# VHH binders against RCC1 domain-containing protein 1 (RCCD1), part 46

Target 1, 376 residues: RCC1 domain-containing protein 1 (RCCD1), of Homo sapiens (Human) (a6ned2)
Amino acid sequence: MAEERPGAWFGFGFCGFGQELGSGRGRQVHSPSPLRAGVDICRVSASWSYTAFVTRGGRLELSGSASGAAGRCKDAWASEGLLAVLRAGPGPEALLQVWAAESALRGEPLWAQNVVPEAEGEDDPAGEAQAGRLPLLPCARAYVSPRAPFYRPLAPELRARQLELGAEHALLLDAAGQVFSWGGGRHGQLGHGTLEAELEPRLLEALQGLVMAEVAAGGWHSVCVSETGDIYIWGWNESGQLALPTRNLAEDGETVAREATELNEDGSQVKRTGGAEDGAPAPFIAVQPFPALLDLPMGSDAVKASCGSRHTAVVTRTGELYTWGWGKYGQLGHEDTTSLDRPRRVEYFVDKQLQVKAVTCGPWNTYVYAVEKGKS
Key: E = the ipSAE of ESMFold2; O = the ipSAE of ESMFold2 at other seeds; V2 = 0.75 times the mean of E and O plus 0.25 times the DockQ between their complexes.

## First folded at step 24 (VHH; framework vhh_7mjh_2)

Design cc2 (from bb5 with Y104W; at its last look DockQ between E and O 0.35; V2 from the best seeds 0.00; counts 0 for: pae E 5.6 > 2)
Fold by ESMFold2 at other seeds, look of step 24:
Structure cc2 (fold): chain B 376 residues (1-376), chain A 122 residues (1-122)
Amino acid sequence: as target 1 above (376 residues)
Amino acid sequence: EVQLVESGGGLVQPGGSLRLSCAASGFTFDSYAMSWVRQAPGKGLEWIGRIYTGGSTSYNPSLKSLVTISRDNSKNTLYLQMNSLRAEDTATYYCARWDLSEYWGDQPMDVWGQGTTVTVSS
C-alpha cells in the first residue's frame, strides 16, 4: 500500500559457494549490501552453501551450491542436506516437499505430503505465495526434520507457535509464551542445567513466570526474547555467541597449560587461566546450561533474534541491529572479521538511515530486512 | 590444534589421474564426516562430495563419475581420487570436517584446510 515504506534485504558474511549476499566478492562480505534490488522477497532461509529466497508472488529462487527456481511457493526452509518447500497443491491444501539439496527442484522430491496451510498475516491480492514459517508446519501439529522421518508430529497439547532447529537441538515456543527444548545437549543448548540429551520436548522451568515472544536456535546455543524485550541466552560460548566472557577473545591473558574448569552457582561452567598475578585472573564462560539474562547496550529492548552456527543477531524496538559472536567471515557486519563476546551495533544501518525490521542468519552469514526511515 | 592439510596437487595432463590427500590432526577423525570442495580460478566453491564415518559417500551429480572419496581412519587421512581429468577440473581443492548429528543432519564445522592446487594442462 501507499503507506508502507520501501524495504530491502541486505546480506553479509560467508558466500563462498556464490550465494547472493549483496555485492559479494570471493568468499565473504564484511559490510551489509543490498541484494536482489526490486524483488519483493518475503522469506530468506540460508544454509551454509546455499540460500533460498521466496518472493511475495510465490517464486522460489536458490542461490549458491544449489540453483534453480520454482513457482507457487508459500515457504521454504534450507538446511545443508535438505530443502523443504511448501507449495500450492492441486486443491486448497498445500504440498510439503522435501528435496535433497544437491538436486533440489530437479526431478522428484525425496518426499511429499499434502498439508493444511494457514493464511498469512498480511493482506495482498497476490496472496497464495505467502506461508507460515517452516520448519513448523502451518497447522502447528508437526514440523519438518532434515532427517527421516521428515514429518515429525507434535503433541497438540504443546500448542506450538514457533519452532527453530539448531545443529543438534530444537526450540519450541508455545501459545502461552513457554519454551520447550529437545535434542542434543552436549553444550548446554537445551537450557535445563545439564548436558544430557532430551528425546522429547521438555519445558524450560527456569523461564517459568516469563512470557517469551520469540526463540532462536544457533548451531549449539539458544536465545529467546520476552514480550518485555529481555534476552535470555544459553549454550555454547566458545566463540562469544552468548555475549558472555570467552577466553578466545581475552586480550591480555595468556593461555596456561594448567587451565581449570569449575561450575558457577547457576550451573554454568567457568574456566580460569592461571598464571599472571599482576591482576585478578579473568573468568570466562565456556558453557551456560541455564538461561542467562543479557542486557543490550543503552538498555535497548529486543524484539527479534536469529542465530547462525556461532553468532547471534538481535533487532531492537527502535530498529537497530546488534550482533556478536564468531565473525571470521564478516557475519557480524562490522566491516571486519573480528569476533566479539559483547553486543555491537551494526553501524551501516544507522549510517544509511535504515530501520531494521527482520533478521535471519545462515550458519555463517546474516540477512537483514530494513526500511528507509520516513520514506514512502 | 585442529588441522586439515591437503597435499598431492600439481600439474596433470588432460585425461590423467591424481590422488589428493588430507591429513587430519587434533580431533577424533573417525567420529566425523569429511568433505571435499574445490574452487576453479575466478569461480565460487563447488561441492565435490562427502564421506561418512561408516564409509558411505554422497557426490555432486556432475562429478560422481570422475571422483572417488575414501578415508583411512587408522591414518587420519581423507583421499580424493580423480580420473579422466579435464581442463575445467583445474582448481584449488579443499577438505572440510562435518559434525555428525543424529537429530538434524550434518552441518559443516569451521575447520577446513588451506587447499592444494591441481592444474590440468597439456
Scores: ipSAE 0.366, ipTM 0.729, lowest interface PAE 3.0, mean pLDDT 83
Fold by ESMFold2, look of step 24:
Structure cc2 (fold): chain B 376 residues (1-376), chain A 122 residues (1-122)
Amino acid sequence: as target 1 above (376 residues)
Amino acid sequence: EVQLVESGGGLVQPGGSLRLSCAASGFTFDSYAMSWVRQAPGKGLEWIGRIYTGGSTSYNPSLKSLVTISRDNSKNTLYLQMNSLRAEDTATYYCARWDLSEYWGDQPMDVWGQGTTVTVSS
């Protein structure tokens, strides 16, 4: 008789086109707000102006600049110009559709193709089917691209189990826990120590000897999480999305008059101003072209990561959420619009006795699934 | 301090014209793409158009015939010319800055003005 799940989805960040991020109708939400109470959502995929929600019952709904609904949906992946949808057919094959965002779910898709279910092509010996999430297709032999050709084959020997797309690059996690990258590299987001583009998947040799469990791709940066909970991060850092010192935050230390904090011997106030004592600019890192190890403040192990255009979110094994990077739309979830070049825990979930289980970022918003403590 | 200040709003009769201005300060104006966005009462944001550093423009297709965006880099000013105004054009109009480094428009608009209100009545 209990029809509701014990957990809920929460949203924060930019919502100015009317996309659902809680009960508000403003341009942005600065603290986590619950979404769609009583709806059993299994996938959230967000872009700048719209968000796709998929329920366990197979219903897809769009919120924001795009609207509409469809049934028999297994998965969806949103980008600003395109929506990819994986639909169940009446037979064993699934239908992959690519829609222009303006006309999503109305009329004809831009492109569609039947795809073989993962179970038909390969069985899991443990009896558990390992279905990829879009943009990786269920067969793990192709992925959907937001740019034509929409269907992109992958060599079967890659044995892909996860694939994530940034604005111009791709990350692939294989069955052995190795990471490959390809695409544009001009911000160091490929992690090979150069800014050169790669046309085909290239192994990240800097991670050799490590087993990765999770990858995430932002607009122009990359993250992976090892099986032991270590975070490796690389690429663009102009907004602090790597949790490394940035030019903007380093230069925010411009000299200002401070309120008096000390008195002279005669009782007069002392004013102090400051800058770099030696006159040198504060150090910063604009681009990190090799994976860098990142420690969380409390020594917590990471298990999940997701990236927006200019921010990063990580879920710990104990159910905490850390965010950093660009925060001007409130997408860091700290009740303000402050950008950060260091990880900060989102206190809302701790204060509400919630454990975070999943995170997915749109370009400038964040969606989180959390459950009550003691029920996971 | 980076600032964008809109002006030129007010009451106008249907069929009229209005020119809005956006004064920019605290940054190198000619290095950024700029945009106009509006919000009618009780509605969400609606993108109007964008103008790039070189002066080329991109418009919301539903508004393309009604608006013209221009910029004067010597005065650090963005303009929106609106013609043949209708009651549904009543809104608060905002200018916004885009980081020039982005190719796709997925980059957040990082600075907004306070807006100027246009009322089309009678």
Scores: ipSAE 0.094, ipTM 0.521, lowest interface PAE 5.6, mean pLDDT 80
ESMFold2 (binder alone), look of step 24: mean pLDDT 83; pTM 0.828

Design cc3 (from bb5 with M109F; at its last read DockQ between E and O 0.67; V2 from the best seeds 0.00; counts 0 for: pae O 3.6 > 2)
Fold by ESMFold2, look of step 24:
Formats: sequence, C-alpha cells, structure tokens
Structure cc3 (fold): chain B 376 residues (1-376), chain A 122 residues (1-122)
Amino acid sequence: as target 1 above (376 residues)
Amino acid sequence: EVQLVESGGGLVQPGGSLRLSCAASGFTFDSYAMSWVRQAPGKGLEWIGRIYTGGSTSYNPSLKSLVTISRDNSKNTLYLQMNSLRAEDTATYYCARWDLSEYYGDQPFDVWGQGTTVTVSS
C-alpha cells in the first residue's frame, strides 16, 4: 500500500523545566526545532512546566517538571496543577483519571471514574469531528475540569462536538457549528458583549447564522474558525493576542498623537490631537467582548487554531502556520522574542517545505505537527 | 512598575539553614499566588512550591521535607525557609507571581525576580 508522507513534531517557546521542545538548551527555543523523530505522537498537551505526549499505540509520556509513562492511554490533557488521563478499560468503557501534577502517574490518582462511550461512536484518535477529545469526554455528555468537581455534566441537547478550557472560561462547539461559552468573563473572553460571568453555557448570539468548525481557548481570550476559514477572536488583548491594535505595541501611533501644531486666528498656538488619516483618534483595544473577524495575510483560510496564555496560533488550509501575541519566550517561532499584534507566518516551515497539519499551544510554548510536502 | 526582588542568598555549610525573601511592589500582592523556583548551574529550572493567598501551600514532593514557603501580606513579602542544606541545593532561587483562578487554572505571569544565589559548600 502507499506510504504515508513522513511527519514530525516541532516545538518552540518556553522549556525552562526541561520540557522537550527540540535540541535547544536553556529556558527557551526561538525557532521551531524537531522533536521525537520516528515516534508516532497523536496528542500533545502542554502546561507551563510539563508536556504530555500520547502515541497512537497508547503510550503516555510526561516531559518537564513531571515525569513518568503509562500504557493504554487514549488521551491526556495537561494543566499546571492537574493531569487528566483517559485510559482504556477491560471492556468498552474508558477510565478517566485525574492526577496531581506533582506526583502524576505515581501511586493513586486523586480521582477516577469509568466513563461510557457515546452510543454512536467508538474512540477514534484520528476522527474527523474530534468529539470525545479531552477535556470533552467520549460520551459528549460531560467534560473533565482541573477543579473539583472533576466530572462536569453537559445537557445532551447541547450535542457537544468540541470543548476547550481557558484559565477562567469554557468554549463549546456543538454538532450544528454553534458556539457556547461560560465561566469567568472579566476580560471579555465569553464574547457576549459584557464582562459578566456565566454559570451555564450561553450561546454566542453574534455568531448565529455562521457554522463554526473549531474553537480554541487561551488564558483570557477565545478563538473560533468557521467552516469557510474565517477567524473570529475575542477577549483580552494587552499582549496583542487578538491581532487587534493595542497601545502596548503601537509605538508609531503614540508618537504621532501630538505632531500637528496649528495657529488660531489671533496667532496663538493650537495643538490638535491626531491619529488616523482623517483626523479621528485611532482606536486601541485592550478588551474585545464581542467576536471580531480577523483576516490573515493574503486572504488565507484558517482550519485549526490553538491558544496559549497570551498568544494565538492558526494553521491554514495550505499548511502555513501564523502566530501572534506575546513572544517573550520565543513562543511565536520567529527567531526572536518580539511580541506582535498582527498575524505573522512562521517562515521555518515554508523554508523547509513542510506542510503544517496541527498546532497545540501550552501557556508559554507552541507544538506543531508538520509533514513534508508531497511530490508528484 | 511591577517588581520582585529576591534576597538572602549566600554561602552556607552543608546541614545549615537559610531564609530567602522576595519583596514585591507595583501590584496588589495579596491578590496573587506566589511561587519559588530554582536553577542549579548547568541544569533546568526546578519547581519548589506555591503559596496561595490564604496561606495554603503545594510543594515539589522531592523537596517537601526541606522547605517551607510563607508570606507576609502586610509587608508584601514572600519567604522560603530551607533546612538541612546539601551541595545539590546550590542554585539561583527565583520568585514568581501567579494569577489565581477560581474556575479552571491558575496561570503564571511574566513577573520573575532576578534571583538570589545560594552556594552550599564546605
């Protein structure tokens, strides 16, 4: 049968606890670096100090401040204080385990429960819809939380397909492509036009009529990608993680605010505020509480997104990777530590003739799966 | 400006004790969880522990018997008490600020001190 094109994972950003991000030394890697050559990794879940790797054969391995390995693992989800693991049981049920990160995979978990797969489907790591990927459980009727109670029911009527957790909020994508959010909203990360918290899933009315294919949650910001490749983004923007204008990164706008000087009819000096070409003040956005449409350069279509604490990464249909936001640890992959409030392509993959297929961000780092471009 | 300043490092003999301090300024100290981390020469960072606003702590299991983290919110100061010091404890020690979350996860902030160096030798 035909050989698959070879693929590899790459890492960049913070690795100060010894998290595997490639062959770099020190606390950070500024350019993509290949890792774990020849290992068939199907899931990467990264926290600030450690990363969980799951292979297609069911091996879970931890790298960084936590170490250890386990077998029969279907999925893993890492947070800084807790590791969630979904393991195969003796029958069709799976075992959900929650571990304290300090002692992950050693001794007994903090909590464990058998979970029943959804009636229509079995686990399928390469599945198209990603239903049942942690934090969403395979039944799509609950999710795992890193804070007790660890098992959180979802109404079956939501028909959840994907669920992502940020630091203070949750995003849920349903089978019809609608998006719901709940949790804390102090940075506008819920997308409802207010900063109020929501205890229960609330539909994003601003996205009605659109069909979303992906959601991603960062520390205090949110992203979704439509079926047609459009990006909608909202929440906190102090580090430029929304790719919207921010005062912290707009040095030119600051310098032009007082450049013009005019005189009154009596000869006295008048200073005028300036900004945009038409004389109106240019807006800066610290918080965007409603979804904002974001275009990538060259009109590229997005297909995947992932968020760290203060940065955003998207994969295009043609296999390019764009990043923006906070870059202090090299998590943007541009060979520097510059932060950006606009999308920038990670040139490493283009230069190496690689097609990016997946991206997963930890709080301060970025992991990317890419394959060689095929030959005719 | 937000700042963290570590102090109290120095030379100490094996078996000795040392107390490190971290002075915080430019933010509401009482609203954040705080951590200690360390880095031995030529090694990666090693997490030591975290203290929450209410005083509860979480420690690296391998260090739990050697260290105590405390805080004095009235003085905006974080402390690390270290006992029974060994040569392996030679490192630069850093404090860090965390955003406390009641929902899904605390997040580390980009606020690190410059570190204070502890050398354990005889």
Scores: ipSAE 0.506, ipTM 0.792, lowest interface PAE 1.9, mean pLDDT 83
Fold by ESMFold2 at other seeds, fold request of step 25:
Structure cc3 (fold): chain B 376 residues (1-376), chain A 122 residues (1-122)
Amino acid sequence: as target 1 above (376 residues)
Amino acid sequence: EVQLVESGGGLVQPGGSLRLSCAASGFTFDSYAMSWVRQAPGKGLEWIGRIYTGGSTSYNPSLKSLVTISRDNSKNTLYLQMNSLRAEDTATYYCARWDLSEYYGDQPFDVWGQGTTVTVSS
């Protein structure tokens, strides 16, 4: 079979609490830097003030506002106030623990429960693909919430295979590639064409007929990627996190309409930009309450997505990383603090001849797994 | 414009007390949770605590005996009361706004104050 390529994790963005990212300059890192060389990290889960690292050998380490370690860890999921940890037990069941973030894994968890491992042997080999990573539990019949009650049952008819939590909402991807959302909707993050909250999982009818392969939830926006590599995105766009035109990013310093009425000597109007409108401000989208199709600059197919509080990251089939949205802390990885309302490739990986394989965003930072091209 | 302005810093003797203020403007103050964070010279940020719209609080356990966070929604002002101060409490103190969440978690909005400096020395 195919040889595995050696890889490394990279980090950039906010690190003001001492979270391990590259070199770090006070509160932020603007360019990707490798971290934890030689460690076989299988999960990175980042919150605003701390990051959890899980190795394939079961070691969990915290970095930042909390620093601690534990063994026998299968998975971890970090939120600012609570850390969920899935640990191996002596028997066939796993142990789900919820820890106060400030405890740094010392003392006792706030809550613990034995959970049934993934649905082994009940189905053909396809059944092994039903379980996802936290917050979705291995049985795919519940998820862990950072707010009590911590164990949240899911109807088995949903057949969940991925679940992602934003600040106020949840996205669920089922086995058939359908997407459901619920929770708060005040920024359009549920994708139903309204701003109303939904107490129960509600199918995204606008995506019917399409098969989705991945979902990602940001603070107040949502992304999914189809099996054919198309990106659908919706929710809040105040910082450009949807890659749709935003007023806050583009025009917060503009003089009122004076230059839009400037004329050439022959009476024709002076063009202001190469944007959508000739010499006039482009229309801006503050909230997109239903899925919008997003094309990457070179028409590349997406395979993975992750969202922070107000930024978005996408990995392409060819191993490129694109980021957009809020960049004030360097979380876009472009060697600056510029925010963007359009996708931009992170050139560091291209310049180093690296293929990006995975991305995971914390609220104000970004972690990336990449392998060297041509190594095997 | 959304704005947070800290005040009340200055020189204080060990064992003394100070009350810091954070004046908020440009948003509906009583709809948001608020936090205090500090940074000692040469150190990283340290979370102090958070206060929710209803007045409930959550604190960094290492600072719980030192501090009390309160808010006055009628004045759009967040407060940090600090008592029994020691030299290690010398820092710049910042306030920050958080979106209130009833669902899954709070995430910081990008609004921070400029900070107010507290120096604890004899």
Scores: ipSAE 0.450, ipTM 0.762, lowest interface PAE 2.3, mean pLDDT 83
ESMFold2 (binder alone), look of step 24: mean pLDDT 81; pTM 0.808
ESMFold2 at other seeds, look of step 24: ipSAE 0.434; ipTM 0.749
ESMFold2, fold request of step 25: ipSAE 0.241, 0.185, 0.374; ipTM 0.646, 0.627, 0.721
ESMFold2 (binder alone), fold request of step 25: mean pLDDT 81, 81, 81; pTM 0.809, 0.811, 0.811
ESMFold2 at other seeds, fold request of step 25: ipSAE 0.226, 0.377; ipTM 0.630, 0.739
ESMFold2, last read: ipSAE 0.291, 0.248, 0.407; ipTM 0.661, 0.656, 0.738
ESMFold2 (binder alone), last read: mean pLDDT 81, 82, 81; pTM 0.811, 0.813, 0.809
ESMFold2 at other seeds, last read: ipSAE 0.300, 0.261, 0.320; ipTM 0.678, 0.656, 0.691

Design cc4 (from bb5 with S101T; at its last look DockQ between E and O 0.55; V2 from the best seeds 0.00; counts 0 for: pae O 3.0 > 2)
Fold by ESMFold2 at other seeds, look of step 24:
Structure cc4 (fold): chain B 376 residues (1-376), chain A 122 residues (1-122)
Amino acid sequence: as target 1 above (376 residues)
Amino acid sequence: EVQLVESGGGLVQPGGSLRLSCAASGFTFDSYAMSWVRQAPGKGLEWIGRIYTGGSTSYNPSLKSLVTISRDNSKNTLYLQMNSLRAEDTATYYCARWDLTEYYGDQPMDVWGQGTTVTVSS
């Protein structure tokens, strides 16, 4: 009987290349705006200058600095330099294509390979997520990288369920809810308590005993959400993307920051800034190299997270959206360009009686799927 | 304070040439890749090209024959040379800074200039 709720996609943040986020004027949207593409979108993947939309019918459409469309698309993943597309190919195997973003879907891909598909599964009951989505390949034995070699094998013993790429690092969630990280670590984004790089997947020991349900990777920060709704966050905090005090928001007189450095017991760096008038320093955290527990206002449980280059978005079990971090293009959705080092609810969805179901961030923008709350 | 300041815009006749400059301050200029981007009146942004720390360049294919990007690290200055200008090249031109990474991808940072306006008209 009650088989559907009407839903729509909304966008906010940077759209200066003509990305579909709003009404088509200006370079940025500060409040959520309905997308004109309408219904039937099942995947949104955004980079800085363009966004890829995949429909349930298998149509891929690009908006922004890249344009074009293609059929028979099962999944797509956008990075600024490359677009990865998983399509139905000749025979029973799927076709993984890698396109140069500037000329995507026109001419020949940079690289293509047939891959063995997993059996198509149903959406994740907890949040409409699809297991094994790009950049993780459906077989979970490899992932696509935006830098050659594009096909990167994974040990089958990892039993990967989800994989997310930041600018310098990777996060992998396994079938048991354990998290692995590798790649560059210069901002603490690997979560091992050091700033050293890791060439191979390394288990996050600080999360042992916890079962994680989702991972998200930003430019240089990392987030995971447990089955019980707890948020763990680590990495770079220059823009407040960890919801920890940052020097940019600690400056009262807008004076260039001065630093006095100390470490907490978890290895994070605590620094202080100088004020313009009174001179009293305010503490801030530049780097958090171990996972830190983050409490949302009102003690809400998280179910989904997504990260842009320098911002974070979280969906709660009750359908609220919280954002924080860098906001200079309106990517936080609060009707301004203010950056935040604390979670703030996006009031647009509450005001419109909408329940948020999914979020996906591009580097400087945010896309949200929301449905009307049920009638009473 | 990190700043990028574009200059060199103005009125130029069709077929003419113009060189734009972008003066950088408040950061280590030679550690960053740089880009030029433009916006014609009433239109969206259009990427022009990128120059890396070692001096190699990448251009928008539709503009490649018209533009040359260079940098002078000793003067913290980025340049855009434009030739054979047309009315459709009328735009505000911006420079922007990029954070290079060797792992998974380049990421633009939040620094770009106020722009310099070029008008191509008879």
Scores: ipSAE 0.347, ipTM 0.708, lowest interface PAE 3.0, mean pLDDT 82
Fold by ESMFold2, look of step 24:
Structure cc4 (fold): chain B 376 residues (1-376), chain A 122 residues (1-122)
Amino acid sequence: as target 1 above (376 residues)
Amino acid sequence: EVQLVESGGGLVQPGGSLRLSCAASGFTFDSYAMSWVRQAPGKGLEWIGRIYTGGSTSYNPSLKSLVTISRDNSKNTLYLQMNSLRAEDTATYYCARWDLTEYYGDQPMDVWGQGTTVTVSS
């Protein structure tokens, strides 16, 4: 009954503060780079300037603008100014802590509260219970917010299974596969067909009759993946993060002598060139306030999604990784800084004979767990 | 077009003071929090501090006694005052903007200046 984990984590994108993404003393890594060799990482949570890593042995380590470590950690969730940590406490209880990120886990947390797992963690032989991954608390009766009040109750009838926070909004997936959204809506990220904010969880009626398996929230966009592998996506598209046509996209990023730019390793230069050359305005979609069905190339089925501030990453059932959106820090993983309004497979993993199993995005970077093909 | 332009860098002796400026254009300066970040030669970025729209500030604890950030919204200008400078403060200094939110997280710095170089040398 011994279990093996033949995989590794990889990172790419922005790392200007020394987040571990390969040789990260510049501002960015353009292709996937293995990280923390030999360490059995079970959670990666990234903010813009730092990344939190949690191991199966309960070690939490911060890399980047905050550098520190702590033991007895079950989970962590990073935002730019605030780190939430779930730690083992006395007896069967867990301790939820909220830390100022710059404290580097030294001194006292800003706030702490005991929470009780619904007995799944200690008596769950499968270890597959999804309720309780931060920001959703283990009891599924509340979530942690990076803004006070830190503890935010949820009505028990919502029966939350997953909760994701974008910059201004929340997405909640319930036990029946229904999706709720609330918070700010000015970029259409709530998916209700309007730009109005919602103070309370509101059901996405457009997804009725479908069973969703996963949600992901970005800066101002939203994604969900159905049980059958379909992707629904909505919100802001000025950077192509919805894989819908956008006017602010330089296809393939090839420089011309007059205006093309690429971000230097020290981050000192960024410049834009003109649009389409045919003289007619190209069609584009800046905001999609209603869920849109997105097809991947080759009819691939999606199983996981994650969003950064202006990019989207999706894992397929067969272990490919597709990325799209803003790419100027290399967060799309295509060995360049090209932004895309179409899904593109990250060829690194195919070339290395790796099967992608998980993805988690920070605002401008991407972390990926992958396993050698043929391993169980 | 959105632009940030730093100025005021130069050579200064240890123990000296220097004030950097950052001129902003192409966006509603009053609606954004602003930050200073620096990069010493051969090292990664180091956050210095942030100033919010109402004028409150947050600083890197290791630098708090050495720096003061201010802004003049009528001139669309961000300032960094540095005192008691040391050789370790030799770096390129950048200003950057943040898109504030009231809900869950501020958006990351997406616009940077070109930087201004400060050299602290005896």
Scores: ipSAE 0.439, ipTM 0.751, lowest interface PAE 2.4, mean pLDDT 82
ESMFold2 (binder alone), look of step 24: mean pLDDT 83; pTM 0.825

